# VH-VL binders against q8mxu4, part 29

Target 1, 107 residues: q8mxu4
Amino acid sequence: MCDRDDCASIASRCTGETIICAFVESITPPKIRDKTGTYELKCPFAEGFTMEIGDLFLFHFVFDGSSEKCTRLTPIPKMLAMVYEKLLKDLRKAKKEGKMIISPTAN
Key: E = the ipSAE of ESMFold2; O = the ipSAE of OpenDDE; V2 = 0.75 times the mean of E and O plus 0.25 times the DockQ between their complexes.

## First folded at step 19 (VH-VL; framework fv_satralizumab)

Design x05 (at its last look DockQ between E and O 0.53; V2 from the best seeds 0.57)
Fold by ESMFold2, look of step 19:
Structure x05 (fold): chain C 107 residues (1-107), chain A 123 residues (1-123), chain B 107 residues (1-107)
Amino acid sequence: as target 1 above (107 residues)
Amino acid sequence: QVQLQESGPGLVKPSETLSLTCAVSGGSISSGYAWSWVRQPPGEGLEWIGFIYHSGSTNYNPSLQGRVTISRDNSKNTLYLQMNSLRAEDTAVYYCARDTGWYDYYEGYFDYWGEGTLVTVSS
Amino acid sequence: DIQMTQSPSSLSASVGDSVTITCQASQDIDNYLNWYQQKPGKAPELLIYYASRLETGVPSRFSGSGSGTDFTFTISSLEAEDAATYYCQQYDNLPLTFGQGTKVEIE
């Protein structure tokens, strides 16, 4: 089962699989961003896509002992950025209130 | 590094219209960031005035009751503030700032600020 | 509108002291809170975003913590140059709102 992160939480991940919804901030160096901040990728963008600054994707990452692999991009309409952000807010709130189990993030 | 510099009149009369200019250098105002005006009455706190986003769309603080227009000229890399129906309580230092909001979809933090310009409204 | 309440309004402390400022939001703002420093006659400068992320170039003696409605800003060892007014600012919802400020003076 794949986890869910944002630009702030993925910065400390070193194991597992996760998905984040983020905008392309720059291509060289490869950077992405969302409302929680920026994240510079340790890997190249996944192959097979034409990417422009400002595009919104779901980024699928696989981590193995701090090795980062960008395995898949799914382009999505920019209006869904706010929907995804709200879902992450709800998940964080539920975790604080003990209503939902969130997969652990790596340090 | 991005640099912002406000300019405009230092003294204006009540009921007149304030017009301020913000010159931006070291970066493009069309680059995906949002741009804002913020004011601070002397000895008091900060008040957000409004945004102009990457697309050119705007949002304003409702507390300013529709008196504000924020605009830009991308070819001159310049932001503008217009505030009409000035009152004594509009006396403040006016700042322009870059917000790390991205492509109209969210707000972030103000990472670059101008030096500010004092506007005094003589009642 | 989300009201931001800072405490205290002012304080005096000596170089080397630990200083703590609190900020309370009138509703849950997740981690969408920034801290700014403003020295007399100068524009505000960002220190911390997303409640706890330190802006590049900001000294490590500055830190932030908290989530939801209650936030804390700390200067771990006060320096003379830290004499300033500090503002919290929420960015969860428009209109963006600031706390009233906390003036920190050196004794």
Scores: ipSAE 0.578, ipTM 0.855, lowest interface PAE 1.6, mean pLDDT 88
Fold by OpenDDE, look of step 19:
Structure x05 (fold): chain C 107 residues (1-107), chain A 123 residues (1-123), chain B 107 residues (1-107)
Amino acid sequence: as target 1 above (107 residues)
Amino acid sequence: QVQLQESGPGLVKPSETLSLTCAVSGGSISSGYAWSWVRQPPGEGLEWIGFIYHSGSTNYNPSLQGRVTISRDNSKNTLYLQMNSLRAEDTAVYYCARDTGWYDYYEGYFDYWGEGTLVTVSS
Amino acid sequence: DIQMTQSPSSLSASVGDSVTITCQASQDIDNYLNWYQQKPGKAPELLIYYASRLETGVPSRFSGSGSGTDFTFTISSLEAEDAATYYCQQYDNLPLTFGQGTKVEIE
């Protein structure tokens, strides 16, 4: 099982929390994408939330078995995409080395 | 499915300028993806030349910086490569390819390629 | 630039054999590595992206593994049509760079 914070790996995640920085690929069905691939969300985007294809967001996901919850959407300026990619990469490294814990439920 | 077709002069003299075109069909060149040029000298490996983002911004291989211009015409659904001051070492098959990059963010792998066009630099 | 070194430069194997190609990056590129197949006189074709993800339509006999600096490409059971040159390519950082290629010949 892979506990990475990217589109390619999120599909195999069953528990815990993760943050993904990804672009909106489509609204219906709801799909996001990053450098690792694409992921179709199990739930549609929250009602009343306005987004367009090509928008960049931080997605905070919480998993409990088959349940997928997007608890937070943070819009990110597109020009910062590479910056956040690097930040998440560094975060991932820090977590692996036991230097940082994001959440008590993180795995 | 996206199809790409390169075309060019075939033969170019040293110090002259190369102009290549890449006709795209089966998809819009302005659809959100990036588009790259890649070349391959005969019997050798692959070299990434550069790409053009969705916005029209470009990024070039530093090895070719200053000699290369990538552009596009949305109305013609065509990609262009211009390379100045050609040298014998620029002899190669030139490919255009779709980059999976999305809205000015390069994803960095190429899922569709043209057949390539051979460019020979010779006097 | 990130240098990609493939091994071996060439190999010969029989139909049904398992073939393994390695690619080493000059620095940690996480999983941002792709594998391409190029048959004589043809353009390269994407087989694997993000180190281990099979591109749509690619036979399951092809696989990729690894992370960081060391990667492996495997053909589990070689077929005659697999005679080609294979390239690894990193997309962790610009400029995008390729390995020098591995020519696979069928005995």
Scores: ipSAE 0.589, ipTM 0.896, lowest interface PAE 1.1, mean pLDDT 92
ESMFold2 (binder alone), look of step 19: mean pLDDT 90; pTM 0.923

## First folded at step 21 (VH-VL; framework fv_satralizumab)

Design y01 (at its last look DockQ between E and O 0.58; V2 from the best seeds 0.56)
Fold by OpenDDE, look of step 21:
Structure y01 (fold): chain C 107 residues (1-107), chain A 123 residues (1-123), chain B 107 residues (1-107)
Amino acid sequence: as target 1 above (107 residues)
Amino acid sequence: QVQLQESGPGLVKPSETLSLTCAVSGGSISSGYAWSWVRQPPGEGLEWIGFIYHSGSTNYNPSLQGRVTISRDNSKNTLYLQMNSLRAEDTAVYYCARDSGWYDYYYGYFDHWGEGTLVTVSS
Amino acid sequence: DIQMTQSPSSLSASVGDSVTITCQASQDIDNYLNWYQQKPGKAPELLIYYASRLETGVPSRFSGSGSGTDFTFTISSLEAEDAATYYCQQYDNLPLTFGQGTKVEIE
């Protein structure tokens, strides 16, 4: 099983894709934070993309073994933070228990 | 680095209201995180009282039966704890601590603690 | 509320010994478990967060493991200064709750 989909674990993530729900801690350098810790993004934010410290996003990452690609940012209302925390927790458990179909790009 | 310092009356009579302050330095209480109160009766374990987010939103331990109010003054960079209807069992060392939580709905570990202040409830 | 049960309540060991403390949660708390050290007359200090992450400045002889309901805290080689009470704490759900503590004495 690959590492978890959170800030504390993303640095050691296996190849494949993942979604992390996290707050923006800083813009320069770009850092995100969740209940597990902080992670500095290796992909810069797109030019013209507007975000503020404290915004909540779903971050879609693709890992090729040595580097990460941030492919999509989806803004989430802050009040849904706990909802997405639960969803991701349930998804992680389902994957661990073999109850989910593994994505073709995931390992 | 962030530092916290509790202060209080030391002695409070039963049925009276406890008021504690926590002075925060080395960081702003409005810049992020959550700020908790935790207490420890003499020779016993730790009990989480509640916290306030930098936004001002609060959460309390239901065990305290609605006796607790946590507030803050951003201009003074100070946290406050108010506890009503004190009982002998409320005798404890009271700590303020910074929670790793970021904005609303997140919470986690306490990475900075004050030294604590002893509150004795006695007639 | 989530109950946290530590074992043992107390132990005595010699300098150089390996010490193990366990913490059991009344329900699945994922990896949302922290370990604190409290010396007499002092405030608790964070040692481990997110089950196994070592806090900055904490000696490497301290470690944590586990996930779900069962967690372990280990001191690989006990030092005299490690005499203290250790607490686990969950942050999966409110209210935040602590274990009852484990007192470690040095022989």
Scores: ipSAE 0.340, ipTM 0.846, lowest interface PAE 1.8, mean pLDDT 89
Fold by ESMFold2, look of step 21:
Structure y01 (fold): chain C 107 residues (1-107), chain A 123 residues (1-123), chain B 107 residues (1-107)
Amino acid sequence: as target 1 above (107 residues)
Amino acid sequence: QVQLQESGPGLVKPSETLSLTCAVSGGSISSGYAWSWVRQPPGEGLEWIGFIYHSGSTNYNPSLQGRVTISRDNSKNTLYLQMNSLRAEDTAVYYCARDSGWYDYYYGYFDHWGEGTLVTVSS
Amino acid sequence: DIQMTQSPSSLSASVGDSVTITCQASQDIDNYLNWYQQKPGKAPELLIYYASRLETGVPSRFSGSGSGTDFTFTISSLEAEDAATYYCQQYDNLPLTFGQGTKVEIE
């Protein structure tokens, strides 16, 4: 399953797949922001979108070592920013308290 | 390089209305950020007053809600603070600051501050 | 309202010392905690946001750590220009609230 990050945690990611919910801060250079701060993308924004400063997207990333690839972005309604922020906050709290359990394989 | 500069009357009487301005340069107040006002009584700590979002929507500290209005004029790149019914306790240095709020969402860290302006409320 | 309590209220230290300031929140604020430096007659200046992220241009001798309710701010090797009052400030919820400050003096 795909992980969840924020602008603060993605800077340390070296492997795996993850999703960030963030606003466009700048197009040149490409920067995004959320409640945790800013992050300058190492990949360009996808062509074919009318992308503007202030738009909210889900950014899907794949990391192979420290190589960052932007594989997908999905525009989402701005009101969902607070829903996603709450989700991340709850996930961080659950991890800190040791509440997460890996599901066993069905069989 | 964003810069902020407060200005106002300095000395005001109790029960009067405080009117402060904050001139912003090196960037636009309509650039997506929120903008906060913060005050500091002499020799004391900091108190958040409120902010205004990119859209003009405001949020105020509940302890001040009845007395405070924050507004802006985009054409002058200027923020305003009005505080009614002044009391001696309102004596403070008043700061404007760029707030980390972005396009009407989030808030809460202040990465650029004005120099502050002292307001003394005295009979 | 979320109350922020700093300790100590003041301290004196020599150039080259390591100093640590603590900040405690009255409830879990995740990592939504900032640190500011204020020199006499000057506005506060942001040093650290999101508990541990250094603001651009801030010297690396400043650091922050912690999450939840207990946070620390450290100056790893005190310089003469670090004499100031330091404030923590939470941004988990409104109203935004500050600690009472910690005055750091050079002896």
Scores: ipSAE 0.774, ipTM 0.903, lowest interface PAE 0.8, mean pLDDT 89
ESMFold2 (binder alone), look of step 21: mean pLDDT 91; pTM 0.939

Design y02 (at its last look DockQ between E and O 0.67; V2 from the best seeds 0.66)
Fold by ESMFold2, look of step 21:
Structure y02 (fold): chain C 107 residues (1-107), chain A 123 residues (1-123), chain B 107 residues (1-107)
Amino acid sequence: as target 1 above (107 residues)
Amino acid sequence: QVQLQESGPGLVKPSETLSLTCAVSGGSISSGYAWSWVRQPPGEGLEWIGFIYHSGSTNYNPSLQGRVTISRDNSKNTLYLQMNSLRAEDTAVYYCARDTGWYDYYYGYFDHWGEGTLVTVSS
Amino acid sequence: DIQMTQSPSSLSASVGDSVTITCQASQDIDNYLNWYQQKPGKAPELLIYYASNLETGVPSRFSGSGSGTDFTFTISSLEAEDAATYYCQQYDNLPLTFGQGTKVEIE
């Protein structure tokens, strides 16, 4: 789909699109958290979605310069939190060791 | 701002049971965070004791050999540590801390600490 | 259990100096490494989480870097108030473990 980030790495992103698996930490101000830290959203949550503190989502972001947009929220079961954390950890390890193509489908 | 304050007996005898409390103010212990206990023998380093999750589920350092119980009372906004079969090497400053575990998932780092309370184990 | 080894055990430096402390993990811990400052008679205080992210309110003269097994903590321009003991701590896996500390003294 697109890049994968975490709460720590998203803070320095300024272009492209990415996905974060994170819990809702706060609604006002809107904050999310994962094992890497917390991130305060610069954009409102998508309209028509009910969310509670402690819910787990995939957050889809699109960045255009300093402009952050939250284009999609996909609810996921909380029990998958550590599965996604391990998957991202393994991906970071593989990239450091040069074992995978960053963009397997380039157009 | 969340504040934590430990209290306990100060001096205890070997083989007895330690009971400590941690009063939390400026925030709720039921807010989704985990809560840890950490100890530090005088002049030495830090040792993690264990934590309690939002749900009441606990995790302990296996080095403490099952001697530890962490619990809480949400209505008093208070955390508790019980340690059985005390030994001289349990002499330490005991801290409670907010752990960054969230809704029973993750764990990790301690963003708020109490002032600590010294416990001396001696005859 | 993951062992954390800090170096040096102590150092002495002048105001304005740059100082570095290293921390080595006994196995790959990704970036799940924190740094704490403990001033005499006080509780530890979180400075850096996830290897390189400054906690809110922490001065920018503090920094962290590294990943995997080797981590570095730097104070870029030492101030008198920085006299303290510094601890690294891993959170890749339980039990949570700390380095033995590095005492920083002002000359």
Scores: ipSAE 0.683, ipTM 0.874, lowest interface PAE 1.2, mean pLDDT 89
Fold by OpenDDE, look of step 21:
Structure y02 (fold): chain C 107 residues (1-107), chain A 123 residues (1-123), chain B 107 residues (1-107)
Amino acid sequence: as target 1 above (107 residues)
Amino acid sequence: QVQLQESGPGLVKPSETLSLTCAVSGGSISSGYAWSWVRQPPGEGLEWIGFIYHSGSTNYNPSLQGRVTISRDNSKNTLYLQMNSLRAEDTAVYYCARDTGWYDYYYGYFDHWGEGTLVTVSS
Amino acid sequence: DIQMTQSPSSLSASVGDSVTITCQASQDIDNYLNWYQQKPGKAPELLIYYASNLETGVPSRFSGSGSGTDFTFTISSLEAEDAATYYCQQYDNLPLTFGQGTKVEIE
């Protein structure tokens, strides 16, 4: 198991899936930013998908070794940024402490 | 690259108000990030004063007892620090710094610092 | 407020030595810890962010580790130019707080 649920750690991805909550820093190239740092997205946005700098999203990623797939983008109200930061922090802590069951496709 | 430069009066009397300026170059203060003030008394450690987001929202250290106001002028790409009712213990080098915080609620690390400006509080 | 306690307050070492500084948080701050270097008469400079990430341009002899409440900063092979005061800083919660600093002198 490895930490992949933030911008600073996603580059060290393992197999499985993760969710990152982050702001859009730039569109071209596509970069996201959270409390830990920045990450340049490796998957293109779907045609017709509208995204602006400053938007907050949940990014669902699936890792299959050396590549990543962005399977879903969920827009989040910006005022919930702190809430999701805390949720992800708690999730990370729970995983570290072995307090939750991890599915075979989870990180 | 982003550069910050503080400026101030150098000497301020007790009970008076401190006004500092931070000129930012190489980047716009309205394009993102948070912009902080940090101070350091001579021979002592660092104390975070507060910051202002590119949105204009502010956060302050409660230790300053509401004596601080941080503002900005986007047209001048300049940050300001105002501190009221100065005391001798407010003597310090004052730094402005860029915080990697993005929009409201996020804050991070200080990746760019000014050179600092010494403020001495003395009668 | 979250209190950050560094150890030691000061140390002296020779060129080539390995130097270790510790920082303890009064509560769990996950990995939200940064390390700065401050040379005399200069502003602090970011070395490590998010506990273990090396800032761009910083020599690889600098490293950070830890999570939760206990963190470590290491200089693997001390150089003369590393004489400075080092600070840890948490950004888990406001107000942002620093450790009291560790002065590193070169023998």
Scores: ipSAE 0.637, ipTM 0.909, lowest interface PAE 1.1, mean pLDDT 91
ESMFold2 (binder alone), look of step 21: mean pLDDT 91; pTM 0.936

Design y03 (at its last look DockQ between E and O 0.57; V2 from the best seeds 0.58)
Fold by ESMFold2, look of step 21:
Structure y03 (fold): chain C 107 residues (1-107), chain A 123 residues (1-123), chain B 107 residues (1-107)
Amino acid sequence: as target 1 above (107 residues)
Amino acid sequence: QVQLQESGPGLVKPSETLSLTCAVSGGSISSGYAWSWVRQPPGEGLEWIGFIYHSGSTNYNPSLQGRVTISRDNSKNTLYLQMNSLRAEDTAVYYCARDTGWYDFYYGYFDHWGEGTLVTVSS
Amino acid sequence: DIQMTQSPSSLSASVGDSVTITCQASQDIDNYLNWYQQKPGKAPELLIYYASRLETGVPSRFSGSGSGTDFTFTISSLEAEDAATYYCQQYDNLPLTFGQGTKVEIE
């Protein structure tokens, strides 16, 4: 299972696999946004999707210490944005308190 | 770069209705952002009034007791604030600001502000 | 409503000093906290969002830290142009609420 990040936490990631739920903010340069802020991708948006500003996706990233790779893009309904934001809040709180929470979107 | 400029009457009487406009330039109010109004009584702190989302959906500070309407005219790139039943405590500098809500989701930090306009409520 | 309490209400310091302002929320707000600077006669300007992320173009002498209920804003080396009032503001829940402000004066 991949880690979960947001636009704030992904900015300092150097290794591993992670997933971000975020809106497209701009295409050139490629930027995404969520409640924690913006993130400019170091990789182009994945091929094979028609992406428009305001679309919501799950972005799968792989970091190997020297590069960022966007390996998968999954479109999701916009109404789920706040559900995912709440799940990330719960995960951050659980990590601080030493608890573990099973995310319903971990699949 | 986005710029905002408020305008409206400087002096109004109690029980009247305040009508303010916010002219936006250097960007479109029909972008995905939300737009907020915030006020500041002279020498005091800041109070959020409400915002309007991309879709036109609004949210207001309950402390204003339903006296506020926020609207916009996309063709004029202009935001509006209407506040009914004015009281002396409504004396403040009124600001409009770009809210970081995006496509009707999220909200909460204001990355661009207007210069503000002073409204004095005096009997 | 989430109440935000800043301290101190005012301070005086010399150019080059390190200045620290604190902000306390009445409930856990995760990292959903912003800092604004308001110079005399001007509108507020966003400095920091999501507790610690600098807005574009903000000098690196400004920083923020904290999470949950206790947050700190620091100016690492005060400049003359930093004379202003500073506000914290939470964006965890509506209504959006501000601290009462901290006035920073240059000695």
Scores: ipSAE 0.700, ipTM 0.886, lowest interface PAE 1.2, mean pLDDT 89
Fold by OpenDDE, look of step 21:
Structure y03 (fold): chain C 107 residues (1-107), chain A 123 residues (1-123), chain B 107 residues (1-107)
Amino acid sequence: as target 1 above (107 residues)
Amino acid sequence: QVQLQESGPGLVKPSETLSLTCAVSGGSISSGYAWSWVRQPPGEGLEWIGFIYHSGSTNYNPSLQGRVTISRDNSKNTLYLQMNSLRAEDTAVYYCARDTGWYDFYYGYFDHWGEGTLVTVSS
Amino acid sequence: DIQMTQSPSSLSASVGDSVTITCQASQDIDNYLNWYQQKPGKAPELLIYYASRLETGVPSRFSGSGSGTDFTFTISSLEAEDAATYYCQQYDNLPLTFGQGTKVEIE
């Protein structure tokens, strides 16, 4: 099984796609943070995209080996942070236990 | 690097209120993270007391029965602990520490600690 | 509250030995488990976070493993300076809780 979908593990992520829910720690350089640690984003934000420190996002990444592509940023209200944390935690457990069908684009 | 330094009265009488201060340097308490108090009775383990986020929101250990208030002064970059109705069992070394938590309900690991200050509760 | 139980409470070993400490959580805490070292008269110091991540500056002889309810902390080759009490700590849910500690003595 590939590494987890979090800040501490994203640097060693296998090929495929993942979604990470994390706070923006800094804009320049762009860094995100979750309960596992911090990760510096390797993909630039689109021109005109507004982001502030403390914003919560779902980050959709596609991995093609050694590089990552940030394909989508979805802003999440901060009040829903616990909801998404729980959802992702449950998803990880389900995958670990073989209770989830793995997407053809995910490892 | 971030440094924390606790200070307090050293000796407090039973039923009185404890007031501790934690001076933070090398970083702003309002720029991020959560700032915690942890205590350790002599020869015993560690007990988390509570923390305050950079936003000002707080969380406390229910074991303290509502006796604790954690506050801050951003202008002084200082953290405070107030504990009411002190008992002999409140005798401990009190530490302030930085938690890697970010916003409300978010918490992580304690990556920086003060050296601690001993508080003895005795008549 | 989530109870953390460490084993053993104390141990004695010689320089060069491999030392293993276990920590069991009363419920599934995923990987949200940290390990601290506390030397006599000193504050605790973070060694491992998120079950297996080595804190910056910490020697590689320290390691952590495990997930869910059972965790292991290992010192691969004990040094004299490693005499200390070690604590596990969960941050899956509030209140944050610590194990009772494991005192490591050097023979």
Scores: ipSAE 0.466, ipTM 0.878, lowest interface PAE 1.4, mean pLDDT 90
ESMFold2 (binder alone), look of step 21: mean pLDDT 90; pTM 0.931

